# VH-VL binders against Cytochrome c-554 (cycF), part 24

Target 1, 133 residues: Cytochrome c-554 (cycF), of Cereibacter sphaeroides (q3j2p2)
Amino acid sequence: QDARQIERMIEGRHGLMTLMAHELGKLGGMAKEETPYDAEVAGKAASNLSALASVISPELFPKGSAVGEAEDSEALPAIWEKPDDFAQKISGMEEAAAKMQAAAGTDLASLQGAMRDLGAACGSCHETYRQKD
Below, E stands for the ipSAE of ESMFold2; O stands for the ipSAE of OpenDDE; V2 stands for 0.75 times the mean of E and O plus 0.25 times the DockQ between their complexes.

## First folded at step 13 (VH-VL; framework fv_bermekimab)

Design x5 (from x1 with heavy chain S108T; at its last look DockQ between E and O 0.47; V2 from the best seeds 0.00; counts 0 for: pae E 18.0 > 2)
Fold by ESMFold2, look of step 13:
Structure x5 (fold): chain C 133 residues (1-133), chain A 124 residues (1-124), chain B 107 residues (1-107)
Amino acid sequence: as target 1 above (133 residues)
Amino acid sequence: QVQLVESGGGVVQPGRSLRLSCTASGFTFSRYTVHWVRQAPGKGLEWVAAIWYDGSKKYYAESVKGRFTISRDNSKNILFLQMDSLRLEDTAVYYCATGDYIWGTYRTYYFDYWGQGTLVTFSS
Amino acid sequence: DIQMTQSPSSVSASVGDRVTITCRASQGISSYLAWYQQKPGKAPKLLIYAASHLQTGVPSRFSGSGSGSDFTLTISSLQPEDFATYYCQQYYSFPLTFGGGTKVEHK
């Protein structure tokens, strides 16, 4: 019962992160000027990203789902050792995604400013809580 | 908790060089582009130099090209400005300031964190 | 190089006044403009980026507008802590350049 639930949560959070990366890729391509800025595409991508960020919750990180405890997990044990810090970094990612949603459809300069903040928030969480090479 | 602390300022006589340091803490220094900005006493702000997060690219104001060298030591979280061939017009408070995160591939070259500055005075 | 012309050079104002500061670029810079506040003996503080977006923690009485070459910083209902010098800065291209500053002084 418990093992099956852990597997479903790990699969779910991997899918969530993949979809977030997909939307972030659209925004990033415009921010780097690799693809033309399009206010409607940017606004939709930012809306999707904000919705995906709002689904991140402790339920997706049950005990027993760390690297080395469950197959295919990349979640470091620090998540359960520093629960307050992890929650704060999730909140920071949600806030940065909300800023992107407010800015992405305005113009390219606004999108780029929000990408700077979002990149820092994403990097901060992954540095502490995701396994690295 | 983000802190930038400049040091190494002082009175400089003709023919001498000076090296400024900026020590960073409270953030991952090696992921940020960082800058030097100066301000002559009672005057406005002047951008001086920038260095990419990994040190691979450096940019200078025309007024300091060939005389100043920006560098960084990411293992010690220190930004440097080597100041050679100093002139009277180099008298200023020198600030270090944070630039954009990681790649600098976005046009986001504004400064959200600043140190308190170090004074350099050219005196003949 | 992109020159930034800031006006006025100084403003005498009272608490409660609306203060408007302008900044003109020598060429179009889209919305790549920042505004800073600086008090005597202190480092500058970022107020606005991308011409109109408030930096986190900046009071909503500050606002920015404009695009292209003409930009405005507005302080609605000036507060005692707002007496300072204000600078615009373009970040459209290197070298990065600042306006000459506007000193907002107590009458």
Scores: ipSAE 0.473, ipTM 0.815, lowest interface PAE 2.4, mean pLDDT 88
Fold by OpenDDE, look of step 13:
Structure x5 (fold): chain C 133 residues (1-133), chain A 124 residues (1-124), chain B 107 residues (1-107)
Amino acid sequence: as target 1 above (133 residues)
Amino acid sequence: QVQLVESGGGVVQPGRSLRLSCTASGFTFSRYTVHWVRQAPGKGLEWVAAIWYDGSKKYYAESVKGRFTISRDNSKNILFLQMDSLRLEDTAVYYCATGDYIWGTYRTYYFDYWGQGTLVTFSS
Amino acid sequence: DIQMTQSPSSVSASVGDRVTITCRASQGISSYLAWYQQKPGKAPKLLIYAASHLQTGVPSRFSGSGSGSDFTLTISSLQPEDFATYYCQQYYSFPLTFGGGTKVEHK
């Protein structure tokens, strides 16, 4: 892929993560009881999050898009050194998001329960494959 | 895979002290609230203590408050339970268990992973 | 403190039977309830959290229901490996408390 294509993928995945964070923020606020629980809002947020999570794929992480290879990249070389593990973590995220989608609109306890796996999935991937600040 | 291994149990005399340890592996220990839960022989489960992922908060059952101290070393992936002024009623298998993930603010104080426990008994 | 009253204390059943275990909280706990299975000489295993959500890997024959103060664990068709002691646990507030347990035995 050429430099422009790589840049587009980097921008794409950054945008994706930003949108995911936005939906997660809604769910997190309720889970922390900082905002009142609203089943409808939670359900919609979880649905959006699940849809966004499903877009995560190795396609968004082309070779040449690692930190030091491309500008604005936060992707560590480990992504391409451990493709199977990376794929597993993507799958784990998708599963956790799906679980949240099933739980978020039920009640607060359910939302909070699903947040455990969701947080773990996010953290697990980022810890290994995202550049630390 | 997640693994919790308790150690430090044994036979003690009333009034003595004992320190239990729980060594964690297979997950990011420092991101989880962890607990001690005990079970007297032939009896039910009793929650003992909890400690937040960063050690910032601790909770104790009334039965052990003032006598037991929960602590952790995240650099070594170890959970501790310092038991002072031990009593006969403290006889139990002591389990360490994982709790909430990084979000101590969530009420998710259930236990998804358990060790196999370490037995604390008293000399007759 | 929130007391959890679990019933029955024991139940005799056969393979294929439907088994129902109940827990009652001394006050409302919303859906902050978990169920565990424990076999002799083993640590407890999480079955259900948030009253009705199956833990990953738990067979679908297990189900949880209820909210507020009354909760139920159901095994739709008891299997040989299901003979064990079951516990409910509230996590609405500290101190965390367990039910007294229900031993599911062979008839």
Scores: ipSAE 0.809, ipTM 0.917, lowest interface PAE 0.5, mean pLDDT 95
ESMFold2 (binder alone), look of step 13: mean pLDDT 92; pTM 0.943
ESMFold2, look of step 14: ipSAE 0.000; ipTM 0.510
ESMFold2 (binder alone), look of step 14: mean pLDDT 92; pTM 0.943
OpenDDE, look of step 14: ipSAE 0.773; ipTM 0.905

Design x6 (from x1 with light chain Q55K; at its last look DockQ between E and O 0.10; V2 from the best seeds 0.00; counts 0 for: pae E 18.4 > 2, placed apart)
Fold by OpenDDE, look of step 13:
Structure x6 (fold): chain C 133 residues (1-133), chain A 124 residues (1-124), chain B 107 residues (1-107)
Amino acid sequence: as target 1 above (133 residues)
Amino acid sequence: QVQLVESGGGVVQPGRSLRLSCTASGFTFSRYTVHWVRQAPGKGLEWVAAIWYDGSKKYYAESVKGRFTISRDNSKNILFLQMDSLRLEDTAVYYCATGDYIWGTYRSYYFDYWGQGTLVTFSS
Amino acid sequence: DIQMTQSPSSVSASVGDRVTITCRASQGISSYLAWYQQKPGKAPKLLIYAASHLKTGVPSRFSGSGSGSDFTLTISSLQPEDFATYYCQQYYSFPLTFGGGTKVEHK
């Protein structure tokens, strides 16, 4: 690998999070009852989200891609200091996404229930490993 | 604690072969890309070769390409450097080195940990 | 290949002096630059990575700066234990390359 590959990983994980946010937005809108619940749309969004979550990997976080080490990075050094915890939280995210996939197309209440865990998974990782505004 | 211990150095004749070993301990060897770096007497540092954590990729300095082969045995926590067609300019202390990063595929290749080195010289 | 030009090759200094070592890359390497200290008969020791990040345990009198192609290692106040040879190293791309080294000697 080279520095350009590292930069591509940074770009990649940003894109990944953007796409996840897009799908989450659909689910969130329904969960908040800002948009009408649609089981098909919810199911598809959850499926997409689960697929995207499965792409999250330590490979997207190469050493040297932390805040202060690379441009446009929001990744805190703690990622590399606590790799086991980081990996665990990735697994947690994947599990929460899978749960959402199972629930989203069932009914609004199920979607809302799964959203709590999903939000917690997102927050758990970001709180520890993403630079705060 | 992380430890790297090189062995296999010695006095050789030009054109001959030598195999260096580096025994690793104190960390999960199979998660790390590892390197050979050498230093001729009184000279600077020269990167020699790298091998991916799983051995899937290898990189060589142009000066040793075609003559040296890097390999590893993750079951034994050993790094190897097979040196064939040795030349006088290969005289050096050979270090094995690695970074403190456990992600397998993407690493920054600076070196947190070094062995004590093993000397390769030639008979006069 | 990326060539690393390090200067000076040697510097004579006294305890308490400010010492500056420069490393220039033949092309842009962003911040993918490390600095090492080496004492006779010993393996190199990592001082700085990512051009300016001090390795844990390294005294704060050491600092690194620069990005792109020009980099600097600074020892703000030289201590007796700092007399050694220093090397820069790029890890922007393979092959990995080192600077020629700078020997910091007693004046």
Scores: ipSAE 0.005, ipTM 0.616, lowest interface PAE 11.8, mean pLDDT 90
Fold by ESMFold2, look of step 13:
Structure x6 (fold): chain C 133 residues (1-133), chain A 124 residues (1-124), chain B 107 residues (1-107)
Amino acid sequence: as target 1 above (133 residues)
Amino acid sequence: QVQLVESGGGVVQPGRSLRLSCTASGFTFSRYTVHWVRQAPGKGLEWVAAIWYDGSKKYYAESVKGRFTISRDNSKNILFLQMDSLRLEDTAVYYCATGDYIWGTYRSYYFDYWGQGTLVTFSS
Amino acid sequence: DIQMTQSPSSVSASVGDRVTITCRASQGISSYLAWYQQKPGKAPKLLIYAASHLKTGVPSRFSGSGSGSDFTLTISSLQPEDFATYYCQQYYSFPLTFGGGTKVEHK
C-alpha cells in the first residue's frame, strides 16, 4: 500500500494513544488522590476515553508499519501474527472504557474500581503489541 | 543459514549488456523485498534498485533508470539485474541485499543480509 | 532525493577511545536510519536500525541516537575489531541513500 498512507496511520495511532494517555492521566490522578476527585471532570475524561477507544481499529496498523519497518513505529510484529488476539484486546479496551464511563462520575471508589480493569486492558495490549521503552 | 550469492559479473565494453543473478537460500525468499547495492572501487555504497516480495513494484536509482531492469523468479529464489547501455560509471562490485525481519513493505529497507558481491568492469 | 552527509570522513583513534560519528539528512527522515560496518574486502554488516536499535549480536559498546535530520553513532570504548569504515543509510523514501562513510583507523 501507499507509503504516505502507512505514515499517516502510524501518526494517527500515536496521536490517538497520546490523547488516551491524557484522559487516563486525569482519571489516574484522581484515583491516586494526587488531584481532587471531580465527578464532572472524571465523567468527561471517561467519555472522551471511550470515544477514543472506539476508533482503534486494524486499519490503523497496516502491514509494513511495525517497529524497524516504518517511521516512529513502536508496534511489534505480533499484531500481524496474532490478528484475532489483537482484535480481542482492542474489544477489551473498549469494554473497560465503557465500564469507566459508567463509574467515573459516580464517586471516587467507583472510579478506583474501574481503573483496575482499564489499566489491565491497556497493559495487556501494550505488553504484547508495543515495543518496550 | 541465510545465503545470497551473486554471479554474472565480468569485463564488458561500454554500451553492452550484462545480466547479474543472485541466488537466495535459508529463508522464504518470496516474503522479502530484495535490493541491488553497488560500490565503485575505493568509493562508498550506492543503492541501485529494489523489487517487492511479489514483484509488483520496482524502484531504481536515477543513475540507472531506463537502463537497468530488476526482476525476480520466486519459484527458483533468484533475483536478477539486467544492465543495458552500460557506462564506465557503472564500474562497481554489485551486492544483493535484504533483511531478516523485513515484511517486504516500504520504509523497512535496511540490509541485514548481503552477498559477497560480483565485479563489473570495462575493457578499453 | 535525500542527501546523507557523514562526518568526519576519517578518525584516527586508539583502542579504548570513545568514537563519535555523525550523519545529517537533507530533510527529516524521522528514525528511518541504519548504520553499517564494513571491513576491507567484505560486505557491509548491519549494526543499528531505526536510529537506535542494536541488531542482535552487536556489542553494547555501539549505540545510536537522533531523529529527524541529525544522527550519531557512538563506540563507547573502541576495540581492535572496530577499525573499519562505517556508513549511515536512510530508508525513509526511495531512492535509498548512504552517507559517504567514515573510516576509523589506528592512531
Scores: ipSAE 0.000, ipTM 0.510, lowest interface PAE 18.4, mean pLDDT 84
ESMFold2 (binder alone), look of step 13: mean pLDDT 91; pTM 0.941

## First folded at step 14 (VH-VL; framework fv_bermekimab)

Design y1 (from x3 with heavy chain V34M S108T; at its last fold request DockQ between E and O 0.89; V2 from the best seeds 0.76)
Fold by OpenDDE, fold request of step 16:
Structure y1 (fold): chain C 133 residues (1-133), chain A 124 residues (1-124), chain B 107 residues (1-107)
Amino acid sequence: as target 1 above (133 residues)
Amino acid sequence: QVQLVESGGGVVQPGRSLRLSCTASGFTFSRYTMHWVRQAPGKGLEWVAAIWYDGSKKYYAESVKGRFTISRDNSKNILFLQMDSLRLEDTAVYYCATGDYIWGTYRTYYFDYWGQGTLVTFSS
Amino acid sequence: DIQMTQSPSSVSASVGDRVTITCRASQGISSYLAWYQQKPGKAPKLLIYAASHLETGVPSRFSGSGSGSDFTLTISSLQPEDFATYYCQQYYSFPLTFGGGTKVEHK
């Protein structure tokens, strides 16, 4: 509604995704065995990721913040056309993040297993609701 | 939401060929490694084959190597198992199952979703 | 190939009982072990991955433990719907292999 507020939300959700990507990078590096597994680091990263995931909400996606409506938006109109599905995918992401939090500090196999669902959750949202490059 | 439906099973003569299909829905099929797992009547589970999300890699159980071919059509969300030179010991319910997401390198080769299975048997 | 030895092959139990199933791998597989439940005429259902983590929706009475070569599935208090056959499966390396199964039946 307010152009300035919309821009802030876009910046906010972009920042959120950037921070999530940072934590995911740590977990992913270990999952791919590019970096040695460290239970403490994994646990902390998973905790941070879970906290960040919990911030995802429809509030970050106000009407008027879609691609073509606002600058630097990657949000597709489908978000507002299918609000229930969008909400379900947010819930799925939170669940996957929680699963990672429970698993990451156990061992590498656990981390890898949780990464499977986490990736699926991310992909599920982005495939439907994020503009493709 | 995730659904896998196998088809193509039936009664066949030894030495013949059969093509199984698995139609997937409710998820992004093209991003998942897919598997076939079979179960002989009254027996345990046996992994048969795996195919990467993009078909770039295929793995087979020794018991079916050279006879079975796993493939997929991501445009149609279908997984296939071409079974040639069928043997009596191939009698089983054949399940398709989802494997790893596109991460592929995480060694997560377990099966979280299964179809209902399709039965392959032999005539006397 | 990695052989999975599952025991016992069958167990008679009553509702409320604690049931323990064991799988032993012929070599070390770290925690790359899954457990499945299968009911007659149905496809298997994933219960546990990475040896000790419950799949989403699986009741907390199920638990998995172990690493290396010895693994255990435990049902803390058997429920009527738990009478089924259970399988372990290693996914440490190809070919993927299952245990022989354990049928949990009524006493």
Scores: ipSAE 0.824, ipTM 0.923, lowest interface PAE 0.4, mean pLDDT 95
Fold by ESMFold2, fold request of step 16:
Structure y1 (fold): chain C 133 residues (1-133), chain A 124 residues (1-124), chain B 107 residues (1-107)
Amino acid sequence: as target 1 above (133 residues)
Amino acid sequence: QVQLVESGGGVVQPGRSLRLSCTASGFTFSRYTMHWVRQAPGKGLEWVAAIWYDGSKKYYAESVKGRFTISRDNSKNILFLQMDSLRLEDTAVYYCATGDYIWGTYRTYYFDYWGQGTLVTFSS
Amino acid sequence: DIQMTQSPSSVSASVGDRVTITCRASQGISSYLAWYQQKPGKAPKLLIYAASHLETGVPSRFSGSGSGSDFTLTISSLQPEDFATYYCQQYYSFPLTFGGGTKVEHK
């Protein structure tokens, strides 16, 4: 609604995505075997990622916050054109994060399997709803 | 919904060639490693070939190496299997299968998604 | 090539029975093992990945265990829809290989 609230929500969702990328980077580094697998580090990163994913909600995407409507937004108008599909993609990311939380501390094979599904969920949403560079 | 639809199966003579196609939809095809898996009538499953998401790597079962060629067209979302020098032991239902999203850099070569299969047989 | 040996080849069972299927790899494969269910005339369906993790929508009566070279699929209480053939598959290295299958059938 008001310009300050829209700007606050855009800043908030950028910070949320940056923190999620940070946790995802730790899990991805282990999955690629670029860093040694560590069950406690993986479990903590997955727990943090799941908590962050649960905060994604429609309130972070108010009308008027699309690219071209608000400064520093990367959100495509499709979010508001296809709200049921956007909600399904968010639910899919939350489900994949929960699978990661259940699997990450087991062993490397478990982490890699959950990372496959999480990567697909994140990519699916961004392909449709985030501005491409 | 993810869909994989195979086509191109049929009845052939030994020593001939056949080309199978798999049309994919409902996912970002160019991000997935793709596979062919076959099943002879009344028998178990046999992995046949794999191709990386970008086509840069291809793997084959020893039983088909040198005779079969896997390929893909990412612009049309189609996976292919060119089968040359066909033998009687190649009689099977051929499935298109996938599940490996992230470039295949992870060891995750198991299959969430399968097509309906296409049958290859002989009438020699 | 990694050979996968499934036992038994078939199981005659009744609804409510506990069914156990084993899969043995010819070398260590860590936990890089999947289980599939296949009904006649249908494509296989993924049940379990990484030896022990259920795929989405798979009932909790299915469970997987094992690591290294010896693996088990268990159905804790067989249901009518569970009569099918089950396959293990290693994905530790290429070529990917399947077990020979275990048919679970009505007594």
Scores: ipSAE 0.617, ipTM 0.854, lowest interface PAE 1.6, mean pLDDT 89
ESMFold2, look of step 14: ipSAE 0.529; ipTM 0.829
ESMFold2 (binder alone), look of step 14: mean pLDDT 92; pTM 0.942
OpenDDE, look of step 14: ipSAE 0.770; ipTM 0.904
ESMFold2, look of step 15: ipSAE 0.580; ipTM 0.837
ESMFold2 (binder alone), look of step 15: mean pLDDT 92; pTM 0.943
OpenDDE, look of step 15: ipSAE 0.769; ipTM 0.906
ESMFold2, fold request of step 16: ipSAE 0.570, 0.595; ipTM 0.838, 0.845
ESMFold2 (binder alone), fold request of step 16: mean pLDDT 92, 91, 91; pTM 0.942, 0.940, 0.940
OpenDDE, fold request of step 16: ipSAE 0.821, 0.822; ipTM 0.922, 0.923

Design y2 (from x3 with heavy chain V34M S108T, light chain A34S; at its last look DockQ between E and O 0.03; V2 from the best seeds 0.00; counts 0 for: pae E 16.8 > 2, placed apart)
Fold by OpenDDE, look of step 14:
Structure y2 (fold): chain C 133 residues (1-133), chain A 124 residues (1-124), chain B 107 residues (1-107)
Amino acid sequence: as target 1 above (133 residues)
Amino acid sequence: QVQLVESGGGVVQPGRSLRLSCTASGFTFSRYTMHWVRQAPGKGLEWVAAIWYDGSKKYYAESVKGRFTISRDNSKNILFLQMDSLRLEDTAVYYCATGDYIWGTYRTYYFDYWGQGTLVTFSS
Amino acid sequence: DIQMTQSPSSVSASVGDRVTITCRASQGISSYLSWYQQKPGKAPKLLIYAASHLETGVPSRFSGSGSGSDFTLTISSLQPEDFATYYCQQYYSFPLTFGGGTKVEHK
């Protein structure tokens, strides 16, 4: 892929993560009891999050889009060194998001329980494949 | 894969001290609340102590408060339980277990992963 | 402290039987209730959290229900590997507390 295509993918995955964070923020606020639990809002947020998670794919991470190779990239070379593991992390995220979708609209305890796997999935991927601050 | 391995158990005299360790692997240890749970021979489960992911908060069962100290070394992925002024009623298998993820100041204080346990017994 | 009263303390059953275990909290704990299975010489295994959600890998013959103070663990069709001791645990507040356990034995 050319430089322009790579830049578009970087922008795309950044935008995707931003949108995911937005939905996660709603769920997180309720899970932390910083905002009142609302089953409808939780259900919608979880649905959106699950849809967004399903968009994550190796396609958003083309070769040449690693840190030091492209501007604004936080993607570590490990992504391309361990493609199978990276794919598993993506699958794990999708499964965690699906679990949240099934639980968020039930009750607060259910939402909180699903948040464990969700947080672990996010952390697992970022720990290995995102540049640290 | 998540692994928790307890060590440090053994035979001790009443009033003495013992330090248990739990070595963690297969997950980001520093992001999880950790717990100790014990089980006397032939008896049920008893929660003992909890420590926040960064060690900032600690919780104890009344039965061990003032005698036991929970701590952790996140750089080494090790959980500790310092047991002082040991009593006969402290006889048990001691398990370390995972708790909340860092995201959660929310109540998810259940235990999804356990070690094999380490036995603490007493001699006269 | 929140006391968890589990019943029965033991139950004799046969393969294929429906087994029901109950747990009562001394006060309302919403759905902050988990269930564990423990086999002799082994550490407990998480079965259910948030009163009704199966942990990953747990067979569907296990189910949890209840909210508030009364909870139930059900094994719809007991299998040979299900003979064990089961515990409920509240995590509504500290100190965390367990039920007394229920031993499921061969009839």
Scores: ipSAE 0.763, ipTM 0.902, lowest interface PAE 0.5, mean pLDDT 94
Fold by ESMFold2, look of step 14:
Formats: sequence, C-alpha cells, structure tokens
Structure y2 (fold): chain C 133 residues (1-133), chain A 124 residues (1-124), chain B 107 residues (1-107)
Amino acid sequence: as target 1 above (133 residues)
Amino acid sequence: QVQLVESGGGVVQPGRSLRLSCTASGFTFSRYTMHWVRQAPGKGLEWVAAIWYDGSKKYYAESVKGRFTISRDNSKNILFLQMDSLRLEDTAVYYCATGDYIWGTYRTYYFDYWGQGTLVTFSS
Amino acid sequence: DIQMTQSPSSVSASVGDRVTITCRASQGISSYLSWYQQKPGKAPKLLIYAASHLETGVPSRFSGSGSGSDFTLTISSLQPEDFATYYCQQYYSFPLTFGGGTKVEHK
C-alpha cells in the first residue's frame, strides 16, 4: 500500500528473478551444449530454482507496483486484472521446476526434456505479465 | 488445452497432389517445431517431416524428399504438408505432432501433442 | 539412419502380468528415446521421455530403463486399459525413427 512497501517488494522480486535467471542460465547453458553437462551442478541448480519458484507470492506484486506506476517495475497491469490466471502461471512454473529437479541430475537428455516444460512455463508467464523489452 | 486438427485428406489418384493442413490452438504455435508423422493402415509409425519454429529449417524422411514440402503460417497458426507426385505407398493416416518448445538448440524431438489424423487414400 | 528394433512384435498377456518390451538402436543414442502407447483409431500417447522419465499423468506401473543402445519398457502389473500397441522412438538424430511396435493383447 505505501510507497516504501511497494519499493521493497519491487526490489525483492527483482532479486528473486535475478537469482532464478542465474540458476536457469546454468541449466540452459548445459541444455544448449554451450557448457559441459555436469550432473551435480545441474541437480543443484534445479534444486535452487525450485526453492526460488516456491517463494513467488502475491505479496511481491502489491497494487501500485506495475510498470508506469513505480520506478524499475516491469510488471504489467494484467497481473491485477487476471489474478487467477497469474496464479495458475506461477503454479505451472513451480511444477516445471519440480520436473527439472527430478530430471536434471540424471543426464543431458533428461535435462533437455525437462527444459521444454520449464522454458514454456517461463515464456508463457513473461509474455502475459512482464513488459516486453 | 492444446489442440491440433488436421484436414485435407481424401481419395486421390496416383501422381496427383494434395495439401494437408493442421490448425493449432492452446499454445504459442510460433515457438514450437512442428512435425508430420504417418501410419499406413495396419502398420507402424513413420516420421515424415519437421519444420523449425520460424520456418528456417526443414527436414524430411528419405521416402518423401523432393515430393513433399512442409511449411507453416505463424500468423494463422497453420502447419502445411504439400504432397506432390503421390504414390500408392503414401497411403496413410497423417498426424501433425509437436512438443518441441524452442529456447535454444537442443535435442527434444518427441511428441506430447498429436492431432487425430487425416486419411490419404487412392482410387485407381 | 538409426534403425530401432523392437521386440517382441506381439505378446498375449493377462491382467496382472508383468510385461517387458525391448527396443534396440543400431547405434548409441544416449538416452534420447521415448515410448508411446497407441490404441486402435487413436493418436499415440507419450508415456516416457529421455528413456526413463514418465510423462505427466502416466501411471507409475509404467517404467523405462536403458541408455546407449538397449532400452526396456516395463508394465509392472498389466491393467485392462493397457492392452494397446507400444512404440519406441529415437530422437538422437534426424530422421526420427520408430520401432516396429509391440501389440499387447489379452489372452
């Protein structure tokens, strides 16, 4: 509700998204064969990503924190216009992260297969709820 | 829900042409590599062709190279298979299939989603 | 081209039986192997990707194993809805190729 709370939530979700992108980058680099597959690194990255996805909550997206309303925000107003759909997208991301956690440490083929769902879940949410660059 | 609906099958004469279509909904079509897979009556599955999400790469089974052309219209969410110089051995149910969400280059060409198929047969 | 040799071509089984289907690739394909179930008049349904990972919604009585060139699909306790034809498919390289199929029939 107040300006300080909005700023804190925007900073918090930016940090959360940055850490998720960091872990996803490791998995993506292996999936694209830009870095060598390493089962221990992949398993750890997937575990971290799943934990980070579980922290996403409506509290991180208070009203007044949309793009154009607050500095540094990239969150589209659709989040507050379609809250049930946004929640479904977040749940889908958590499910895809769990699938990756179960698969990433097995071998490269397993990581690549789970990346299909994870990539689609991340892309689906961002296409609807994040400002396009 | 993801839906794939094939159309354009029918009865044709050998040596003629036929164009199959597959309309897609429930997913971002332009981010997926699309495939055609066929099954002759009473026989197994045969992969026919694939087209990259943006249309930039196309792959064909040897049995159809030079006769079939895969294409897509991402503005209408439609996959096509142009079948020229048709032969009796092309008799099959033709499925469109996908699952290959592209976020880079990697090997994931197995199929979560299938249409119900369209039948291509011949009359003499 | 990578040839996929699937065996047996058919099996007669009863509800409750353990059914094992094998698939051999003509060269190493790592774990780039999927399994499908197909019932008459229907499109195939994905069961397993990457040799061993169940697709969402597939019952746990299905399992896959193998890497390299030899792969196995197992149904631990056959159910009435499991009478169908099963196909393996490699996606290591183009052209994508399927095994010849295994029809699981009731006795």
Scores: ipSAE 0.555, ipTM 0.853, lowest interface PAE 2.2, mean pLDDT 89
ESMFold2 (binder alone), look of step 14: mean pLDDT 91; pTM 0.938
ESMFold2, look of step 15: ipSAE 0.000; ipTM 0.515
ESMFold2 (binder alone), look of step 15: mean pLDDT 91; pTM 0.937
OpenDDE, look of step 15: ipSAE 0.707; ipTM 0.889

